# VH-VL binders against o14526r1to248, part 32

Target 1, 248 residues: o14526r1to248
Amino acid sequence: MSYFGEHFWGEKNHGFEVLYHSVKQGPISTKELADFIRERATIEETYSKAMAKLSKLASNGTPMGTFAPLWEVFRVSSDKLALCHLELTRKLQDLIKDVLRYGEEQLKTHKKCKEEVVSTLDAVQVLSGVSQLLPKSRENYLNRCMDQERLRRESTSQKEMDKAETKTKKAAESLRRSVEKYNSARADFEQKMLDSALRFQAMEETHLRHMKALLGSYAHSVEDTHVQIGQVHEEFKQNIENVSVEML
Below, E stands for the ipSAE of ESMFold2; O stands for the ipSAE of OpenDDE; V2 stands for 0.75 times the mean of E and O plus 0.25 times the DockQ between their complexes.

## First folded at step 13 (VH-VL; framework fv_cixutumumab)

Design e2 (at its last look DockQ between E and O 0.62; V2 from the best seeds 0.00; counts 0 for: pae E 2.3 > 2, SAP .52 > .496)
Fold by OpenDDE, look of step 13:
Structure e2 (fold): chain C 248 residues (1-248), chain A 122 residues (1-122), chain B 108 residues (1-108)
Amino acid sequence: as target 1 above (248 residues)
Amino acid sequence: EVQLVQSGAEVKKPGSSVKVSCKASGYTFSSYAISWVRQAPGQGLEWMGGIIPIFDDAKYAQKFQGRVTITADKSTSTAYMELSSLRSEDTAVYYCARDTWYEFWSAYFDPWGKGTTVTVSS
Amino acid sequence: SSELTQDPAVSVALGQTVRITCQGDSLRYYDATWYQQKPGQAPILVIYGKNNRPSGIPDRFSGSSSGNTASLTITGAQAEDEADYYCNSRDSSGNLVVFGGGTKLTVL
């Protein structure tokens, strides 16, 4: 992750919006994760049910004949697999609860953050406003200067020259004030933006850590189930191997 | 033609003061600022300060604060730079330049005077 | 006060392109101005604003900026371009002016 405090620069001071937008994606990702896990849980539940049905099918096998004992092996294995998938479903459902709980906490944090960065947003707006005034002040001053220069070249009366100079001076004062306001607004923006950037970065890092932890839990749940499934299959294989043709 | 004509070379003793003048012509003196920049032998350019004549308010680099005084006489279209408590390190060419102060996004100096050599020696 | 930094010296072959860079925090907010200075002469403005050339300055000179850096580019360096080049800008406060240390350009 880039250092936010060094990367909020850009045209028209849009850094705040970019960073804030990034932070707002946090809750969305959390929700999406929950939805994803929910879908996986549904799949596992469906799988479990299907395996249960398969077990029943095996139980309906013809009890007569030499193959009959092997149907029991299928039944047992299918039942066990059904249980494995059911257990995974349960684990994933629990994980969803954790994700949702985190989502609630995250909303609180975001609410607080929003309140804290309002002043930065205001500073951005102020800066934007004063920045727009500068070109106008500049233009006005230049126009007055041009007029004064014209009058000078034309050897205009002293009275007219004095009037022109007065107008130029007023325009100059206005420009100076505008520049001062801009400088002040910029300084304020810079400080507040830096603070906000750091806050945003901290939030994102915390979010990513939580998300990674949740993903770890997800991975662990799936892995455990796969191990169990593997064991069931191994048992199945062993059971089949233990039944000789002569025994049937 | 816009021109900045500076006063002649100065030789000064340590501890004394020097006042350099810069006479502007070819434009409305009050419309632009005048900045002062010095350059020691073999060294780079160093901004000392500037003045906007219509405000009669000069700004100074921190290094020279309290030791340099920049003034402007609108009646003669002349800017002045006075440096006090001269040291050997103050030996340099001193330039005045027309400063487009209204360009608030940049420091725009054009044209430059030819420079005034100030030598501080015992 | 903010500082501007330049490489003390750069070289370019005749007819080739060279970029001289100025770096400083103030350049994030303010434009760099570039000056050419030859020995025994006063500085001459070559680039100001975003990429403005004064009258009399060849079009081989151009200015650019990125982040906290500004650059003067000479496309097709000529022998007469051998000189010291200085950048300046407003300081971080916007109230004062600062110069870079200068770059000596040698044309080979």
Scores: ipSAE 0.729, ipTM 0.911, lowest interface PAE 0.7, mean pLDDT 93
Fold by ESMFold2, look of step 13:
Structure e2 (fold): chain C 248 residues (1-248), chain A 122 residues (1-122), chain B 108 residues (1-108)
Amino acid sequence: as target 1 above (248 residues)
Amino acid sequence: EVQLVQSGAEVKKPGSSVKVSCKASGYTFSSYAISWVRQAPGQGLEWMGGIIPIFDDAKYAQKFQGRVTITADKSTSTAYMELSSLRSEDTAVYYCARDTWYEFWSAYFDPWGKGTTVTVSS
Amino acid sequence: SSELTQDPAVSVALGQTVRITCQGDSLRYYDATWYQQKPGQAPILVIYGKNNRPSGIPDRFSGSSSGNTASLTITGAQAEDEADYYCNSRDSSGNLVVFGGGTKLTVL
C-alpha cells in the first residue's frame, strides 16, 4: 500500500502492511496446489492409457502358441496397472473439486478482507488529516499568546487587552478541539488495526490448517495407489510361478 | 527569569488536608498549564494532576481522584493543590512544574518548583 | 507508572556510551520527555520531543525512539551525569501524564 509511504506516521504502520501481504499469499498457494494436482492427474491418465495399449499388444500378438499363457499373465498385469493409475486420476480429479470449493470460500474471505483494508485506510487518512492540523492550531495559539504578552508589556488599554484575551481563548479552544479530534481518530485507528491483525492471524491459521488437510488427502491417494501397484506386482510374480513349463 | 515559588514545608496529622501553593512569575501564567508531581522518600516521580488556567480545567491521575483538588488564580498567577484525608503514605515532596500543554505530542515540564515537603505523622 | 517501564539501574564506565530506555504502548503516538534528578534537587528537563535539548544541556545527551520504545543516550559519560533519569509521556488515552519508574545511572 503506497499510502504508508506518504505520511510521517506511515513508518509506524509498516506492521499492518506485512500482515496484509501474508494474508494475500493464501489464494496464490491454493491456486498453485490446484495446478500441481491437475498436472499430476494428467500424468497418471497418460500412464493409464499407455498401460492399456500394452494390454492390447499382449492380446493381439500370437493368439495360440507355446508362450500364450505367459502373454496372458502380461495382459492381466497391464490391465490391472492401467486401472490403478486410472483410479488415481479419478481420486485426484475429486480432490481438485475440494480445492476449488476451498478456493471459492477464500474468494469470499478475500473480498471481506479488501473491504476491511479500505476501512482501515480511511481511519489512517482521518488520523493523518488531524495530525497535520494540530501544528497549525498550535502555531496560531502561540501567536495569540505572544500578541497578548506584547500588549501587556506596552501597558495597553483594558479594551485592547480584553480583545487580545478573547482571541487567545478562542485559539486555545480551537487547539483543544483539534486535540480531541486527534485522540478520537487515534483510538479509532488503533481499534481497527487491532481488529485487522487478529482477523488476519486467524485467516492465516485457518488457511494453513486447510492446506495441510488437502496435502494429506493427496498423499493418501498416492500412497493407496502405490500399495495397489505393489499388489499387482506380487500377483504377477505368482502368476508366472503358476505357469507349468511342461504345459508350454 | 521564569520562576515557580512554592509554599513552605507542612507537618500534618492523618485525616487533615494540606494546600500547597505555586506562584509563577516571568511568563504569561494563563498560557501554560501547571502540573503537580509528588515524590515519596526513596521513590520515583508520580504525576498527580494539572490545570490549564485559560480553561480553569483540571485533570487528575486516577490514584488521586476524589482526594486532590487543583485550582488556579489568574489574578495572582498562583496555582494550588489541595490533598485531603491525609495518610502517612502521603509524606512526600510535592513539586509544581510549568507544562507546555500546547505542544500536545511533545509536552514537557520546565521549569520545576523547588518542592514542598509534606510530612504526615501523629 | 505501569504504562511506562524503565530499568531501575544502569552503569557506564567514564567516557563510554550508555542508553537508558523507556517502554510503553502510548509511545507509538506520543513523544517521551526525559528528566535528570540529582539528590536533594528538583528534576530538570534534558530531552523533549524527538531529540530537542534545552539550552545548558550538553550535546552528549540525545534522544531517539522506535515503536513503543524511547531511549536517552549519553555519549562520553561524565561523573556529573550520575543521577536518576525519568521519562514521561501521555497515557494511552492521550489525556493524562505518566512517568516511568526512573533509572539510576552510575558512572564507574
Scores: ipSAE 0.514, ipTM 0.815, lowest interface PAE 2.3, mean pLDDT 87
ESMFold2 (binder alone), look of step 13: mean pLDDT 90; pTM 0.934

Design e3 (at its last look DockQ between E and O 0.61; V2 from the best seeds 0.00; counts 0 for: pae E 4.3 > 2)
Fold by ESMFold2, look of step 13:
Structure e3 (fold): chain C 248 residues (1-248), chain A 122 residues (1-122), chain B 108 residues (1-108)
Amino acid sequence: as target 1 above (248 residues)
Amino acid sequence: EVQLVQSGAEVKKPGSSVKVSCKASGYTFSSYAISWVRQAPGQGLEWMGGIIPIFDDANYAQKFQGRVTITADKSTSTAYMELSSLRSEDTAVYYCARDTWYELWSAYFDPWGKGTTVTVSS
Amino acid sequence: SSELTQDPAVSVALGQTVRITCQGDSLRYYDATWYQQKPGQAPILVIYGKNNRPSGIPDRFSGSSSGNTASLTITGAQAEDEADYYCNSRDSSGNLVVFGGGTKLTVL
C-alpha cells in the first residue's frame, strides 16, 4: 500500500528531500557494488597466478629422482586450480559488465527524475507567490469593509454608501481571484508531491530487486567455482593413491 | 451588536418545500457571507451551503445540490434557505451564521442564529 | 458524517485538564475552528485560527495543531464546560466547509 507516499505527504518538504536522497543513493550503491566485485576479481586473479607459479615450481623440481611422479601430480593439480580461479575471475568480470549496464540505466532514469523535481519546485514557487498576495488582498478588502461600516454609522448619503459598496465589491473580487489561485496552486503542489513520492517509492523497490539479483549472480558464480575446486582436490587425492611405492 | 434573527418553526409534509429566513443587523450585510448549517435530532452539525451577498453567489454542499437554494436580499439584509422535496430525514434545526469567508485559512462562523426547527411529518 | 474525525465522548474531572482532538487531511492546510454547543442552544465560537479566543471566552480554552490533528484544550475544567464540541475547517479542495462529528464532554 502507499505508506511511503502517505508519510511523504505528512512531512512535506523534508520528506521530499529524504526520499530524493534515498533514490540518489541508488547509482552510488551500484558503483560501490561494481568496485567490490572488481576487487574480488583481482583477488581471484592473484590466486590463479600464484597457483600457476607453483605449477612451474613442480615442473622445475628434481627430474631424475624417485619423487618425480609425485611432482607431476602437484603440477597437474596446481594447473587445474589456477584455471578454476581464472574462470571465476572471468565470471566476475562479466558480472561487473552487468552491474555497470544497470548503472547506466539508472542514470537515464535519474535524469528524468531530476526534471520532475524541477517541475515540483516550480509548483512550490507558484504556491508561494499566490500565498504572499493573499494577505494584501485581504487587508485591502477589510479596509473597504471598515470604510463601509464607518459610513453606515455616520448615516452618510445613499450615494456615498453605494460608492463604498462598489469599492468593496471590487476588492472582494480581487480577493476571490486570489483565493481561487491559491486553491488551484495548492492542489497542483499536492498532486506533484504525491506523484513524486509514488515514483520514488517504485524506483527504490526496483533498485533493491535488481541489486538482490546481482548479488545472487555473484554468490552463484563463487559457489560453482568452489565446487570445481573441490573436484580438483578429490582428483588430486586419487592421483596420489594411484602412485604406487614401487614406482618411487 | 451583530444579530441574526431567524424565522419561526415550521411543520411540513413530505414532498413540500420550506423557506427559512435569516435577517441580519448590526453590520454591513452585503460584505459578509451567510452559511446554513443543519442539525438533525441527536446528530452533529452539517454544512449545507452559503452565500456572499455582494456577489449574489451561492455555494452548496454536494449532498444538497439540486434541493437547496440559498439567496440574499440586500435591501432587507435577509438571507434565505429553501429546501425542496422534503423527506422525514430533513427534520432538523436549521441555523444561519455569519461567515468570515475572507479568512481562507482561518474562516469561522460568528454569530449564529438561534435556529429554526423544521419538522417533516405526515 | 464528515472527513473530520472526533472522539464521540470525553470525560474530565472538575478542575483537571482535557484535550479534545480533531483529525483530517485538510487540517494540514486549513486551521480548525472550534464551537461549543449546549443542549437546546446554537453553537458558539470558542477558538478560531490557531489559538484565537473571541471576547467572552475564558482563557482556560486554547487551541493547538500539528500535522493533520487539531486539539481544543480546557485547563481547569468547570461544570459549565459540559457541552458538545465541534471542530470545522475547509475540505481538501478549499471550497467547502466540513464539520467533525462532535465530542460530548462530561465534567465529573
Scores: ipSAE 0.297, ipTM 0.709, lowest interface PAE 4.3, mean pLDDT 85
Fold by OpenDDE, look of step 13:
Structure e3 (fold): chain C 248 residues (1-248), chain A 122 residues (1-122), chain B 108 residues (1-108)
Amino acid sequence: as target 1 above (248 residues)
Amino acid sequence: EVQLVQSGAEVKKPGSSVKVSCKASGYTFSSYAISWVRQAPGQGLEWMGGIIPIFDDANYAQKFQGRVTITADKSTSTAYMELSSLRSEDTAVYYCARDTWYELWSAYFDPWGKGTTVTVSS
Amino acid sequence: SSELTQDPAVSVALGQTVRITCQGDSLRYYDATWYQQKPGQAPILVIYGKNNRPSGIPDRFSGSSSGNTASLTITGAQAEDEADYYCNSRDSSGNLVVFGGGTKLTVL
């Protein structure tokens, strides 16, 4: 993640909007994460149910014949697998609760942040306003200068020259005032924007840390289940191996 | 043609003052600013200050505050730079340049005078 | 006061492209102006604004800016381009003018 304080400036001072928009994506990502985990939970639940059915199917195996004892091995294994997936479903459902809880907290934080950066937004607007006036003021001055130059070249009367000079001076004064206003607005914007940028950055970093933590929980839950599933399969293999053909 | 004609070379003693002139022609003097820039031997360009004749006020670089005075005479289209309490370090070529002060986002110097050599020696 | 920094010297082979860079905080808000100076002569304006060339300046000279940097680019350097190049800009306040330290360009 880039340092926000070094990247808030841009064309037409749109840095605030860009950074703020980025921050607003946080809650969206949280929601999407919850949805993703929810989908995974559904899959695991479905898997569990399917395994349970499979166990029943195994239980319905023909009790006659030499193969009959092995159906029990299938039954037991399928039941254990069903339980593993069910447990994972539960863990994921709990995780979803955590994600949603975080989402709620995040919304509160965003609301507070929005209130805190309102002054920066105002500064942006003020700067935009005064920036728009500068070109006009400049143009006006240049026009007056051109008129005065024209009159000079034409050897116009002193009276007319004086009049032109007066107009140029007024335009110059107006331009100077506009520049001063702009400089003031810019300074204010810079200070406020820097502060806001730092706040936004802190929010994003905090958000990412939380998200990573949640992902860690997700990964851990899945990993544990895989270990359990692995054990079930190992047991299955052992059970099969322990049943000799002579025993059947 | 726009021209800036500067006064001739000066040799001064330490502690004295020098006043360099810059006569502008070929344009409306009051519409542009005049900036003064010096260059010591073998050194870079150093902005000293500038004046907008229409306002009759000048801005100065911090380094020269209190020691330099820039003025403009609209009747003769001439700008002046006076540097007091001269030191050996003030030995330099001093340039005047037309400054487009009304440019909002840049410092636009064009044209330049040919420079005035000021030598400060004991 | 805001300062502008330049590399003191750069070299370019004849016909090649060279970029001279100016760096300073004020360049975030203000454009750099570029001047060429040959020994014993007054500086000459070569680039101003975003990328404006005065009359008489060859089109091989161009200006660009990014962040707190501005650059003068000479595309197809000629022998006569050997000179000192200075950038200047308004300071952060906008009331003062600052120059870079200058870059001596040698054409090889």
Scores: ipSAE 0.713, ipTM 0.901, lowest interface PAE 0.6, mean pLDDT 92
ESMFold2 (binder alone), look of step 13: mean pLDDT 90; pTM 0.936

Design e4 (at its last look DockQ between E and O 0.01; V2 from the best seeds 0.00; counts 0 for: pae E 5.4 > 2, placed apart)
Fold by OpenDDE, look of step 13:
Structure e4 (fold): chain C 248 residues (1-248), chain A 122 residues (1-122), chain B 108 residues (1-108)
Amino acid sequence: as target 1 above (248 residues)
Amino acid sequence: EVQLVQSGAEVKKPGSSVKVSCKASGYTFSSYAISWVRQAPGQGLEWMGGIIPIFDDANYAQKFQGRVTITADKSTSTAYMELSSLRSEDTAVYYCARDTWYEMWSAYFDPWGKGTTVTVSS
Amino acid sequence: SSELTQDPAVSVALGQTVRITCQGDSLRYYDATWYQQKPGQAPILVIYGKNNRPSGIPDRFSGSSSGNTASLTITGAQAEDEADYYCNSRDSSGNLVVFGGGTKLTVL
């Protein structure tokens, strides 16, 4: 993540909107994460149910014949697998609760942030306003200068020259005032924007840390289940190995 | 043709003052600013200050505040730079340049005078 | 006061492209102006504004800016381009003018 304080400036001072928009994506990502985990939970639940059915199927195996004892091995294994997936479903459902809780907290934080950066937005608007006046003021001054130069070249009367000079001076004064206003607005914007940028950055970093923590929980839950599943399969293999052909 | 003609070379003693002139021609003097820039031997360009004749207000670099005075005479289209309490370090070529002060987003000087050499020696 | 920094010296082979860079906080808000100075002569304006060339300046000179930097680019350097190049800009307040330290360009 880039340092926000070094990247808030852009064409037409749109840095605020860009950064703010980025921050607003936080809650969206949180929601999407919850949805993703929810989908995974559904899959695991479905898997669990399917394994349970499979166990029943194994239980319905023909009790006759030399193969019959092995159906029990299938039954037991399938049941254990069903339980593993069910447990994972539960863990994921709990995780979803955590994600949603975080989402709620995040919304509160965003609301507070929005209130705190309103003054920066105002500063942006003020700067935009005064910036728009500068070109006009400049143009006006240049026009007056051109007129005065024309009159000079034409050897116009002193009276007319004086009049032109007066107009140029007024235009110059107006331009100077506009520049001063702009400089003031810019300074104010810069200070406020820097502060806001730092706040936004802090929010994003905090958000990412939380998200990573949640992902860690997700990964851990899945990993644990895989270990359990692995054990079930190992047991299955052992059970099969322990049943000799002579025993059947 | 726009021209800036500067006064001749000066040799001054430490502690004295020097006043350099810059006569402008070929344009409306009051429409542009005049900036003063010096260059010590083997050194870079250093902005000293500037004046907008129409306002009769001058701005100065902090380094020269209190020691430099920039003025303009609209009747003769001439700008002046006076530097007081001269030191050996003030030995330099002093340039005047036409300054487009109304360009709010930039500061470009065009044209430049040919420079005035000021030597401060005991 | 805002400062502008330049590399003190750069070299370019004849016919090649060279970029001289100016860096300073004020360049975030203000355009850099570039001057060429040859020994014993007054500086000459070569680039101003976003990318404006005065009359008489060859089209091989161009200006650009990014962030807090501005650059003068000479595309196809000629022997006569050997000179000192200075950038200047308004300071952060907008009321004063500052120069870079200058860059000596050697054409090889």
Scores: ipSAE 0.690, ipTM 0.885, lowest interface PAE 0.7, mean pLDDT 92
Fold by ESMFold2, look of step 13:
Structure e4 (fold): chain C 248 residues (1-248), chain A 122 residues (1-122), chain B 108 residues (1-108)
Amino acid sequence: as target 1 above (248 residues)
Amino acid sequence: EVQLVQSGAEVKKPGSSVKVSCKASGYTFSSYAISWVRQAPGQGLEWMGGIIPIFDDANYAQKFQGRVTITADKSTSTAYMELSSLRSEDTAVYYCARDTWYEMWSAYFDPWGKGTTVTVSS
Amino acid sequence: SSELTQDPAVSVALGQTVRITCQGDSLRYYDATWYQQKPGQAPILVIYGKNNRPSGIPDRFSGSSSGNTASLTITGAQAEDEADYYCNSRDSSGNLVVFGGGTKLTVL
């Protein structure tokens, strides 16, 4: 995923912040998915209980004796439909446990992510310190050069010229070391930013794959239940056909 | 020692603007956000917005959107908050605070500046 | 709702335990942070990251959370604990900050 690496160092260095914000949102979306599935499971359980109550009404409230065989067909169908929705409730409750378990794993990964952000910000601290130092070192060197040239123009003693030369050489060495330290700190910062961003991108890709798998499990559970409901309906039609009008 | 030093008290007329400064020392200025919080007399704390200097990324509370501008100068380690079109209800103490923005699940402010009193009166 | 709700005032007898609450939808996902403010002073951080105390904050201060509610508990309240207490958190978007309205603690 070299495309991210090329664009990360483009405009304003915002790529790191954007990816960090995206990774931070992962556990929120996981909790929201769990809440959504929980509400769907409640809907299915309520439906199951309502169908079971309807089945009980059919068995208790059949005032027309000659219609009793058809009320029995209604009762059986209502019971079976209640069971279909109860089974979906159970599948969804199991899926909620999987989503929450993923959420716990996700928190462990995000702790490591925060540790990498802190490490990257330590590199910012080093770079900021060197960046503040560099202008001071340059100013000191320029001042020593001006002092040395002034003393040459004044034709001062060899002792004063030697002192000025030594001060200029010390300032030049200090400036050179400051530039080297800046280049090193910048390279370290840039490497840490890139490494962190690539890891954040991999984390987001892994999260999206896992969320997609969880949604797939949800869809499969609903599909399986709907197949069963269709089978219950076909059985209901056959049971109606099997009741003889003469038996009514 | 980590410190946030704010500019002095200001008295302003309605319709004008105010710019409060917050100079940071004792930590890496660019790595932490600076948030601005105000407190009207006898009232609670109200977040106005904040900035993360390393990204030059400012965010504002909806109530202040369009009236507040928050900036940072990394070379002087100083954040600024400018509030325009001042009204009498903008009379308040304005605090800056260091905000550890990279905490995944928290927004915590430590330390706080001592506050800048802005009085808007005709 | 991204608003944080606090009771405006609570009282505690000296040496007793008090709980100050903060409620909001964002607290399902984000931790509450707690601040103490005495009259004429800037706020001071007392609890962050759910239940961490900064250096200098007595161990009688603790934090907890459940659902959309966060609590600051002061065990064995002292006279110097009399102050206003604020919670904050991130809003539902995660990008903005919200404060509760504050709770005035009176130590009797």
Scores: ipSAE 0.185, ipTM 0.640, lowest interface PAE 5.4, mean pLDDT 85
ESMFold2 (binder alone), look of step 13: mean pLDDT 90; pTM 0.934

